# Miniprotein binders against Heme oxygenase 1, chloroplastic (HO1), part 1

Scores and structures below are computed, not measured.

Target 1, 212 residues: Heme oxygenase 1, chloroplastic (HO1), of Arabidopsis thaliana (Mouse-ear cress) (o48782)
Amino acid sequence: SKGFVEEMRFVAMRLHTKDQAKEGEKETKSIEERPVAKWEPTVEGYLRFLVDSKLVYDTLELIIQDSNFPTYAEFKNTGLERAEKLSTDLEWFKEQGYEIPEPTAPGKTYSQYLKELAEKDPQAFICHFYNIYFAHSAGGRMIGRKVAERILDNKELEFYKWDGELSQLLQNVREKLNKVAEEWTREEKNHCLEETEKSFKYSGEILRLILS
Structure headers, positions and changes below count from the first letter of each chain, unless a header shows other numbers.
F, E and O are the ipSAE of ESMFold2-Fast, ESMFold2 and OpenDDE, as the mean of both directions, binder to target and target to binder. V2 is 0.75 times the mean of E and O plus 0.25 times the DockQ between their complexes.
Where letters were taken out, [cut] stands.
The coordinates of atoms that the task and the answers printed are left out; those that the model quotes come from them. Centres of patches stay.

## First folded at step 5 (miniprotein; from v1 with E14L Y87E)

Design v5
Fold by OpenDDE base, look of step 6:
Structure v5 (fold): chain B 212 residues (1-212), chain A 99 residues (1-99)
Amino acid sequence: as target 1 above (212 residues)
Amino acid sequence: SPEEIRKELEKIKLELDLALWDMLFVKLLLRELGDSEAARKVQELIDRLEELLKRLEEAIKEFEKTGDPSILERAKELVEEAERIMEEAEQILREVEES
């Protein structure tokens, strides 16, 4: 039986293709006018990304840690937590003489939305949880390496390091998600899946900060 | 042992899944940059990796039926192909960075 996480992955993949099809139709019209933003990450932009990311992870991790909901309790201390790692990295940037920015609107908006979902909509919240952690553990590493190569003298940040084998940590979380979702109705599963688009939107807005 | 082989195959599957997500984010990034051509190229790589993942899933199912340990070598070949795809993705990023 394909676990629910495979459904989540499939939806994620499909949304990325569908949005390109819709944007490709729109971009065929707008490609003429928007200057291709050069992939020129700045330290300031990347710091905004890290700060907003930290706010999101802080929010997720606090919600899960403080929750008495059985659904969230399964996701305590997964080893995927990033808030502490990001704190360490931001401290390193301070030591390098960088000013750490305050959280921006994308991070604040997403953090607030996650808080609202955590109370009202556990299935939707779990969708965000999954997509945030799995997105970072996958695509986030490549971005992080590229940023490090360009602007950080190949400094490997703690944000991209895990205590243990990342593959195993992710597998453990997948198994937990599959188990939790076994108790869900098909409607609850579908509701979780429907939230994927919003998760990508909010995460995308934070990712764009690298280029700001 | 067959159990060890199954565990290794699942690990490989997870690694390919992670690679797929990596490329998805690269594609998103390229799209955000307005480089639709690069994003399209990365999408082609995603499609290739999805096919590899499908082939791996089929191989795992075959192994579950046959117990043929040679499936692990086939899985390793798929990993090597995935690595090449990832290298191509990285090259696309380099080209975008140099443009």
Scores: ipSAE 0.075, ipTM 0.484, lowest interface PAE 2.9, mean pLDDT 84
Fold by ESMFold2, look of step 6:
Structure v5 (fold): chain B 212 residues (1-212), chain A 99 residues (1-99)
Amino acid sequence: as target 1 above (212 residues)
Amino acid sequence: SPEEIRKELEKIKLELDLALWDMLFVKLLLRELGDSEAARKVQELIDRLEELLKRLEEAIKEFEKTGDPSILERAKELVEEAERIMEEAEQILREVEES
């Protein structure tokens, strides 16, 4: 039958456009809608996005590579790793005369949270791992192309290149995750799923840097 | 051959799945821009693409049971509809870029 990863996909695809207050609460506490902004990426904003993204991938990939925890060890050498590709991209920007900024709060906050999860909450960590690689990098290809067209003279960044077929690399990770989740109780699976909205909140804060 | 058809159907399934993630990230961008209308339109496209993926999975299951080679033609029709959905998503994004 279908594996746990299909549940993860289903929850991810139901990401709401805004938070909904519960009955009786929506008149006292609600999330204000954000004003519509214009699509105006800048190289400086994109560099902040790339640097903060790299910090997140550095964090994930170091945790996985150095781990003796059996669950995390399954995710070594997936072919999805982004930190080295981002390093190459940042070196290219530096060669073009740009200053490489320091990481900012969105990336630093998420990196710290991921380190905490990796030690104390493996199911939550796996939720973030999955959504970061499937959405933030793999799913980010269309936006990356649009940014490149607008501000990079169509240069294709290494961040959006994979060695091998991306769809197959993702499938290999789905299979490993399904196998790992076979060991989980229903409660542990639900706990993993519960982190989905938070993972996209953090990714969204980093994504917003493109416009800064 | 049946093995070639099975491989092609699996490739199509993986491509539709990846397209869902592409559209999800576009929706995330639109949320960060505060464009609730565009984000809602993309959610509708995600829902339609999920329905196509469901129909493809059912077709693959039928192929596994019957070996009917015509299933591949049905899958290609689903791909054509998915391509139209992706074109609609591109148009939404273009409109946001030019607004």
Scores: ipSAE 0.819, ipTM 0.897, lowest interface PAE 0.7, mean pLDDT 87

## First folded at step 6 (miniprotein; from v5 with L29F)

Design x3
Fold by OpenDDE base, look of step 8:
Structure x3 (fold): chain B 212 residues (1-212), chain A 99 residues (1-99)
Amino acid sequence: as target 1 above (212 residues)
Amino acid sequence: SPEEIRKELEKIKLELDLALWDMLFVKLFLRELGDSEAARKVQELIDRLEELLKRLEEAIKEFEKTGDPSILERAKELVEEAERIMEEAEQILREVEES
């Protein structure tokens, strides 16, 4: 039996069928979603991104830590936690003389949504949890490096450092997710998979802050 | 030993799978940024990585049948090709930055 993480991969890979790419292009063309015409990161924008990211990670990590749900208990202390690392980075920016912004609407909205899911919809919550951490550990590092090259004199932030071998940390989380999902019904699995697009949307809104 | 080779092949498979996820998330981010063309280019890289994974899986199956240790070298070549694909993804990101 293919592990559930493999199913998540297949769904994520299909989210961008040519038709959905066109729908995504139409949605990104909606007046309210400012088409990011240019990849021009700013320090201020990146700080907004980091602050909103921290709010999301704080929310996830607190939910997992405080949860009595067996499903969430498996994801405690994965080594992928980012809130403390982000706190360190934001303090570094403050020491550099930057004002640390308050969380913006994207981060607040996502944080609130995650809280609501954590209570009512564990399968959907786990979808977000997985995608947030994996997105950061994958493409998020590439983006972060490019931002650092452009506006931070190649400063490596703690946000992009892990205590341990990242590949192994990710593998451990994959195995845990596969194990947790073994107990799910097909409907619960499908519900988790269906939440993937929404997770990327919320993460995308936060990522766009880099360019604000 | 054949067991050591098998373990290394499984490790390589995991590395390529991770690379595929990296590209997938980059693609998704590029889409969310509104750069559909860059996202399309990254999709082509994903397709190439999937082919590498398939070739690796075929190599693993062949090794299970033949025990030919040369399959490990073939698997290493696939890793090198995956690294080149990752470099191309980084180049796409640079092009997006310069646009």
Scores: ipSAE 0.333, ipTM 0.668, lowest interface PAE 1.7, mean pLDDT 86
Fold by ESMFold2, look of step 6:
Structure x3 (fold): chain B 212 residues (1-212), chain A 99 residues (1-99)
Amino acid sequence: as target 1 above (212 residues)
Amino acid sequence: SPEEIRKELEKIKLELDLALWDMLFVKLFLRELGDSEAARKVQELIDRLEELLKRLEEAIKEFEKTGDPSILERAKELVEEAERIMEEAEQILREVEES
């Protein structure tokens, strides 16, 4: 009953080992340092996060929607789509009197990378697709709730709402991915897995916008 | 009935899988904040949740072999521990907010 998605999950669990190893075993190399940021969220910083996130979801969802590539076609209409939900949220902010900012470098850079992957490297694209929907949106609920408490009077954004049971929507995607991966060689599967750390790096750069 | 138990065990597994993604994203947030101590604490919670998932998968296999209905009670105990893990993560986030 174990499929390729179990391997993708295992790689996510191994991020613990890679993160731990990088922090503990990089003593002979320079370790990238990040200053401790003050966590004083502002609506303006959060809007940058939402706009850059929307650009990423616009990119993913347009690529999937417009593709005749059989692998990508399996991922149409998952119920996880976020672009329209984010559009609704941004309109709400506009109605509250906020200016909606232009996309910034974190979102633009990731969008461009995803477009490149979609054309030349479908297995890498699928890795990013999976981790963005599972981590950046579905996994973002706790952080989203905390931000809403701090700066939105506990308003629940549409970005964190799904039609139906979220755990089941995610399971449906796991099943589709397992089916698609049955046709992949071991080398293609490994190639998909190799992009996991990079997907979290890009998502982290967008997530950091909340902190400013 | 055995089929009701099997369905409930699968539902529990899906919820624990989702909780893992919640925790991984909280860790990512704390890394971007630069709070390595808080991120380390969340990693401990991730490790505990991973162990609960392993035990649940073993329990599901045992149920498929034996039909022992007491396995559902063991799985419910794992859910209670997962809920405590999520409460600990919430507390870590509150402490980070107040520092």
Scores: ipSAE 0.791, ipTM 0.880, lowest interface PAE 0.8, mean pLDDT 86

## First folded at step 8 (miniprotein; from z2 with L24A)

Design z4
Fold by ESMFold2, fold request of step 11:
Structure z4 (fold): chain B 212 residues (1-212), chain A 99 residues (1-99)
Amino acid sequence: as target 1 above (212 residues)
Amino acid sequence: STDEIQRQLEKIRLELELALWDMAWVKLFLRELGDSEAARQVQRLIEQLEKLLEELERAIEQFKENGDPEILQKAQDLVKQAEDIMEKAEEILEDVMDS
């Protein structure tokens, strides 16, 4: 859509790399850019990623479900909810004989941060809500397909399935977010946008678990 | 009909926007893997796809004003270019997966 949410997408797609954002750091960070060994997916790494992801979705969805705050109430029952889908996937892995790991620091840390934001900083919370559903789950489909191909005999996880058309579910959320943001000042909108890089940092720490 | 063309153009727009999120997540993955060069390659692909989305959005505005049915063909050509971009991103991802 053409409202505030277009600004949110714009910022997310233009997140800086170390080479682009901090020119004076290129010399030191160039060593960090050396290729690492190629990645070979494992069920154990995938399970770590899925478990920590579920903790984040549990957190977001409980906050929304239990809230009487009008802004958060707009985002009940979007069709994007992932916690129950992930629960189904983890039960399937258990039925296949895999042990389900405990949540780890990346998921626990992000869950706690989201709880703090929900109480203290609604605009920042909405930024994380948006980027988690649009990038972490909806945007995760390509990697999810490749992992399923390599280690799950092409089983598509419920985490990457939606009831209805995903692109339309996302559009419905964009429209609701644009409506909510109509009441925001420019300063509040800018504050929302400023959290984008941090949302990807936290999601990246969880995504890194897949590399186990 | 004009209504069907409008519906198809909007669906194409939504699909290209979703593709941007696919690529943003792949870029994040490559950065976490430590392959900054691959992540920069995907960033360039994101920028190409953003340009195609902007072209599509202008085409949709033109269709709303003039109803030109050939705009649907232009949008379908943009989809083919977007598919080529997504294939390149997939190739980058497959290369790091020890094919």
Scores: ipSAE 0.852, ipTM 0.911, lowest interface PAE 0.6, mean pLDDT 88
Fold by OpenDDE base, fold request of step 11:
Structure z4 (fold): chain B 212 residues (1-212), chain A 99 residues (1-99)
Amino acid sequence: as target 1 above (212 residues)
Amino acid sequence: STDEIQRQLEKIRLELELALWDMAWVKLFLRELGDSEAARQVQRLIEQLEKLLEELERAIEQFKENGDPEILQKAQDLVKQAEDIMEKAEEILEDVMDS
């Protein structure tokens, strides 16, 4: 039996397929043609992204750390934690003379939503947990590198560094997620999968801050 | 040893999964930029890489069943194809960044 994490990955990779784009294009026809934002990453925009990302990671890590819920307790000290790394990077920007912005609406909204899910909907919360950590750990690297090449003189941030082999850290978390999901009903699994679109929406709103 | 081969194959599998997530975020970013065509191009690359991952998973399963002596070579050939896909995704991202 393929583990539930493979189902989660499958859903994540298929978000915004042509058919969802056609159904979404019916609704996104009401999304005004957002002018193709010229790719002009700014340090200020990227700092907003880092600050809002840190707020999301702080929220996840605090929820997991403070939780006595058995499901969340399995995800303590995974080595995927980013809040401390982001804190180090933000202090570096401050030392370079940049003003560190306060969290924006996207980060605050997502942080609050995660807190509400953690209490009310563990399956949906685990969907966000998975997508946030796997998306950043696996998917943030190319964008982060390209941003660094454009605006940071190829500075490698701590945000993109892990203590240990990243593949092994992700594998350990995957195994734990698979084990947790073995106890779920098919309905609970489906509910977790249905939350994937919201996770990508909230993450996309934060990612867009790079262009602000 | 068979165990060492299995560990190497699992590492390669994980690297391909990481590449899938990297492209998924590139696709998301291109959509947030409003470049739907670039996002569709990256989606085609995701689908190509998913096929390579499925091929690797089948090869790993066959190795467990019959001990295919060429499994490492097959896996390395799949990694090379995945690298070529990732390079194309990076080129698409760069072209959008330079436009």
Scores: ipSAE 0.525, ipTM 0.786, lowest interface PAE 1.1, mean pLDDT 86
Fold by OpenDDE base, look of step 8:
Structure z4 (fold): chain B 212 residues (1-212), chain A 99 residues (1-99)
Amino acid sequence: as target 1 above (212 residues)
Amino acid sequence: STDEIQRQLEKIRLELELALWDMAWVKLFLRELGDSEAARQVQRLIEQLEKLLEELERAIEQFKENGDPEILQKAQDLVKQAEDIMEKAEEILEDVMDS
């Protein structure tokens, strides 16, 4: 029996934008060339990304730490927590003479949405939790490296470092997610899977801040 | 030992799954950049990597059934193919970043 995390991964891999899903059927020619935002990462944009990311991680980690829900209790102290690491990185930027921005609308919106889900919709919340942490642990590192190469003189941030073997940390979280989802109905599982598009949307809006 | 081989195979499986997540985020990023074509290219790479993962899963299952002595070599060959796919995704990302 493939664990529920495999279903979550499968949905994440196949997320097409509504526009891409339509383009697969119709040769709708004129994708208006939304000007490919030139990949011109700025330190200011990256700081906005880090701050908004920190707000999201703070929100997730606080929800999990403070939660009395048995479902969330399994995800305490996974070693994937990023809020403290991000705090250290932002302090380093401050020491370099950068002004640390306040959280922007993308981070605030996502943080608030996560709070609302945590109380009302645990399955949807777990979808966001999974996608956020696994996303950063994977492609987030690649993006972070490319940003560091361009604007940070290859500075390795704590945001991209884990205490322990990352593969094992991720495996442990996967096993916990699989176990938690064993108790879910197929409807609850489907509801979790359906939330994946929103998770990618909100994460994408934060990721775009690098270019701002 | 069979148990050690199994642990190594599960490690490789996890590495391929992480590679899929890498690709998914690269795809998301390219989409956020507005490069739908690059995102489609990465989607094709995801599909290739999914096939490699399926091949690994089949190989692991076959190993459980028959104890294929070449299973580790097969798994390593799949990892190498996955690395080549990841490199292509990184190249696509770089090309978009340099455009």
Scores: ipSAE 0.468, ipTM 0.754, lowest interface PAE 1.2, mean pLDDT 86
Fold by ESMFold2, fold request of step 11:
Structure z4 (fold): chain B 212 residues (1-212), chain A 99 residues (1-99)
Amino acid sequence: as target 1 above (212 residues)
Amino acid sequence: STDEIQRQLEKIRLELELALWDMAWVKLFLRELGDSEAARQVQRLIEQLEKLLEELERAIEQFKENGDPEILQKAQDLVKQAEDIMEKAEEILEDVMDS
């Protein structure tokens, strides 16, 4: 929790709402002014999200597993790996009679970007690695539970299950990340942090598929 | 024992950190849904939980210095406050999922 990884968490937790209008920030409205629900989950939308997510985890986990770069090698076998768990989930959906879609542009675009980063920009790659495992999968548990309640008869997907204690698995990764960052210059650390918004943009485009 | 209390305090800290990630992802979902008001509400809940985590981290450092077992009760009170914050975030998410 101490060290550089604390900076990464602070940046992720402080991403503000997008304000592309020139007016700036908007004040909070009362509960009576909040919109009613705008989203009804479907298995088809969820499958689009899961398939594109799997492509991203396939990409990350293959990059890490095949790497002899010392920095990336620290992140082998974290217990956080999701690709096999998602494969099991997709096979279950297929056995229930659902058609498994092909990956779409959000997942394919992010997969290609991650491959480029892994070769040319390790600090940026580590930023995406961190936010994908901490936010996209570990942080996805609340939404995953609500979706399962609504459309899966409370079946918990393997994607949201870990072998061992999730919070400890994440702590182990934080410790490794702090260690690899010890040799980074301030400029390299800042470059890593600057990728945080982009990592959430790409993950958000995949998450948006759940609405489709 | 002192070591058991230290382990429990660390587990509580890890649980609060994990809860922050739950809320960050809910915030991202609400932003992609286009519900800026709900996303801002979750952002304020994130800030509240961060304050609780900072308070817990200070309490853990105090325990390392003085071994005061009452710090475990303080940490458990922080967990109850964090649970209230998470319930509010869940209610916001449920509101946008109803049809």
Scores: ipSAE 0.848, ipTM 0.909, lowest interface PAE 0.6, mean pLDDT 87
Fold by ESMFold2, look of step 9:
Structure z4 (fold): chain B 212 residues (1-212), chain A 99 residues (1-99)
Amino acid sequence: as target 1 above (212 residues)
Amino acid sequence: STDEIQRQLEKIRLELELALWDMAWVKLFLRELGDSEAARQVQRLIEQLEKLLEELERAIEQFKENGDPEILQKAQDLVKQAEDIMEKAEEILEDVMDS
């Protein structure tokens, strides 16, 4: 077997959005739905995304740093940590004259959920930890590059810089996670995998802030 | 030599895996934007890249068995195909940023 992390990647790459009936009929009151639109990046929208993202990384990294759980100790000092990098970026934006917004509901809600998971459901917490670092930050580089080109005069944010080779830092985390998962039953592994869709739902709500 | 080629093959594998995460995040963004067709296009590109990664993994196993240095050239050809896939994903992203 190639290890549990390959299962985690497989699930993340195959998340399904089940289409429900495309009725289109308007016979009763309906709720407000998001319009389909082109995206025009703004610094203000990007800042909302970065601030809520920082709250999530603050939460993850404090949980890991302060944890007495042996499982979480394996994930200290991975080189993937983003909170201080984001702090540096936000200070740079402030120096450019932008007002730094307060965190909003998407970031606050995810932060609280992560705190709950860390206490009550370590397998679920690890699922979110993995997908946040692999997708949200490491996988965010293409969008980050396009935003920088459009509105930051190609300034490379610290959020998208790593000390060392990113692909190797990620591989080190895969190896640690595979070792941790050796202690897990199949049921615990499946529970970890089941959280994948929810991790992307929460991250997507934060990512949506970039559209504002 | 064989150890150097093995290291290069693993580096290539890691870069293709990283590219999958780039595309997964772009797909998520397109879903949040509400462009389901663009998100489905990126999903098809993810699946193409996964097939290339599987081919690379088989090539790495073949190299372990026979030490054939031509397998490094095969892996480099897979990288070029992966780069084409990534360019298509980037084009899809650019299209939603422009009118």
Scores: ipSAE 0.840, ipTM 0.902, lowest interface PAE 0.6, mean pLDDT 87
Fold by OpenDDE base, look of step 9:
Structure z4 (fold): chain B 212 residues (1-212), chain A 99 residues (1-99)
Amino acid sequence: as target 1 above (212 residues)
Amino acid sequence: STDEIQRQLEKIRLELELALWDMAWVKLFLRELGDSEAARQVQRLIEQLEKLLEELERAIEQFKENGDPEILQKAQDLVKQAEDIMEKAEEILEDVMDS
């Protein structure tokens, strides 16, 4: 039996914006066609992205570390943690003479939302946890490389380096998530899946900071 | 050994999944750029790679049940197809970067 993580991946891969919906579904006019932004990453924008990302990872990692909730306790020290790596990268930028910005609204909003979910809605929280580490960290590698090529003279950031084989680290977390979800009702599973759109929304708002 | 083959197959499966996540994040980024067409192109590539992953998963399961002496070659052929898909995703991203 394919574990619940396959359902989570399936939903994540099929997240469409209303504009990505097939030609035949009514143009819900309400997504303001955001003008096609030029791909012009800036160091300042990328620093905002890294700082807000760090706030999100700090929030997740602290929640999991401090939690006595059995579900969250399984996810301590996965090797996917990014807060320390991001701290190292931000220190490198500071050594290069860049000013490190304070967290912006996207990071603060997501961080606060994660805190609220951790207390009241474990299934929704696990959805965010999964999508942040798989999409933002593991899926961020190509974008990170392209940003580095454009504005960082191909500097390899610690954010995109793991202590161990990333594929194996993700597999270990997948197995834990599958095990945790075995105890969930179908309604709890569905509630977790329904939160995927919101996770990608918050992550997208942070990712957009690269272009700011 | 059968165990070694299984480990290699699992590694390949995980690499294909990582490629899916890279493309999902590229699609998200293209969406945030407002390039809905590029995002749709990447979505088509995601769907292609998902089919390759499903094919690999079926091949792995068949190998566990009956063995397949060509399983590693089949898996390598799927990796090559996945690499070609990833190259296309990178080309789409580069085209958007250069526009």
Scores: ipSAE 0.789, ipTM 0.892, lowest interface PAE 0.7, mean pLDDT 89

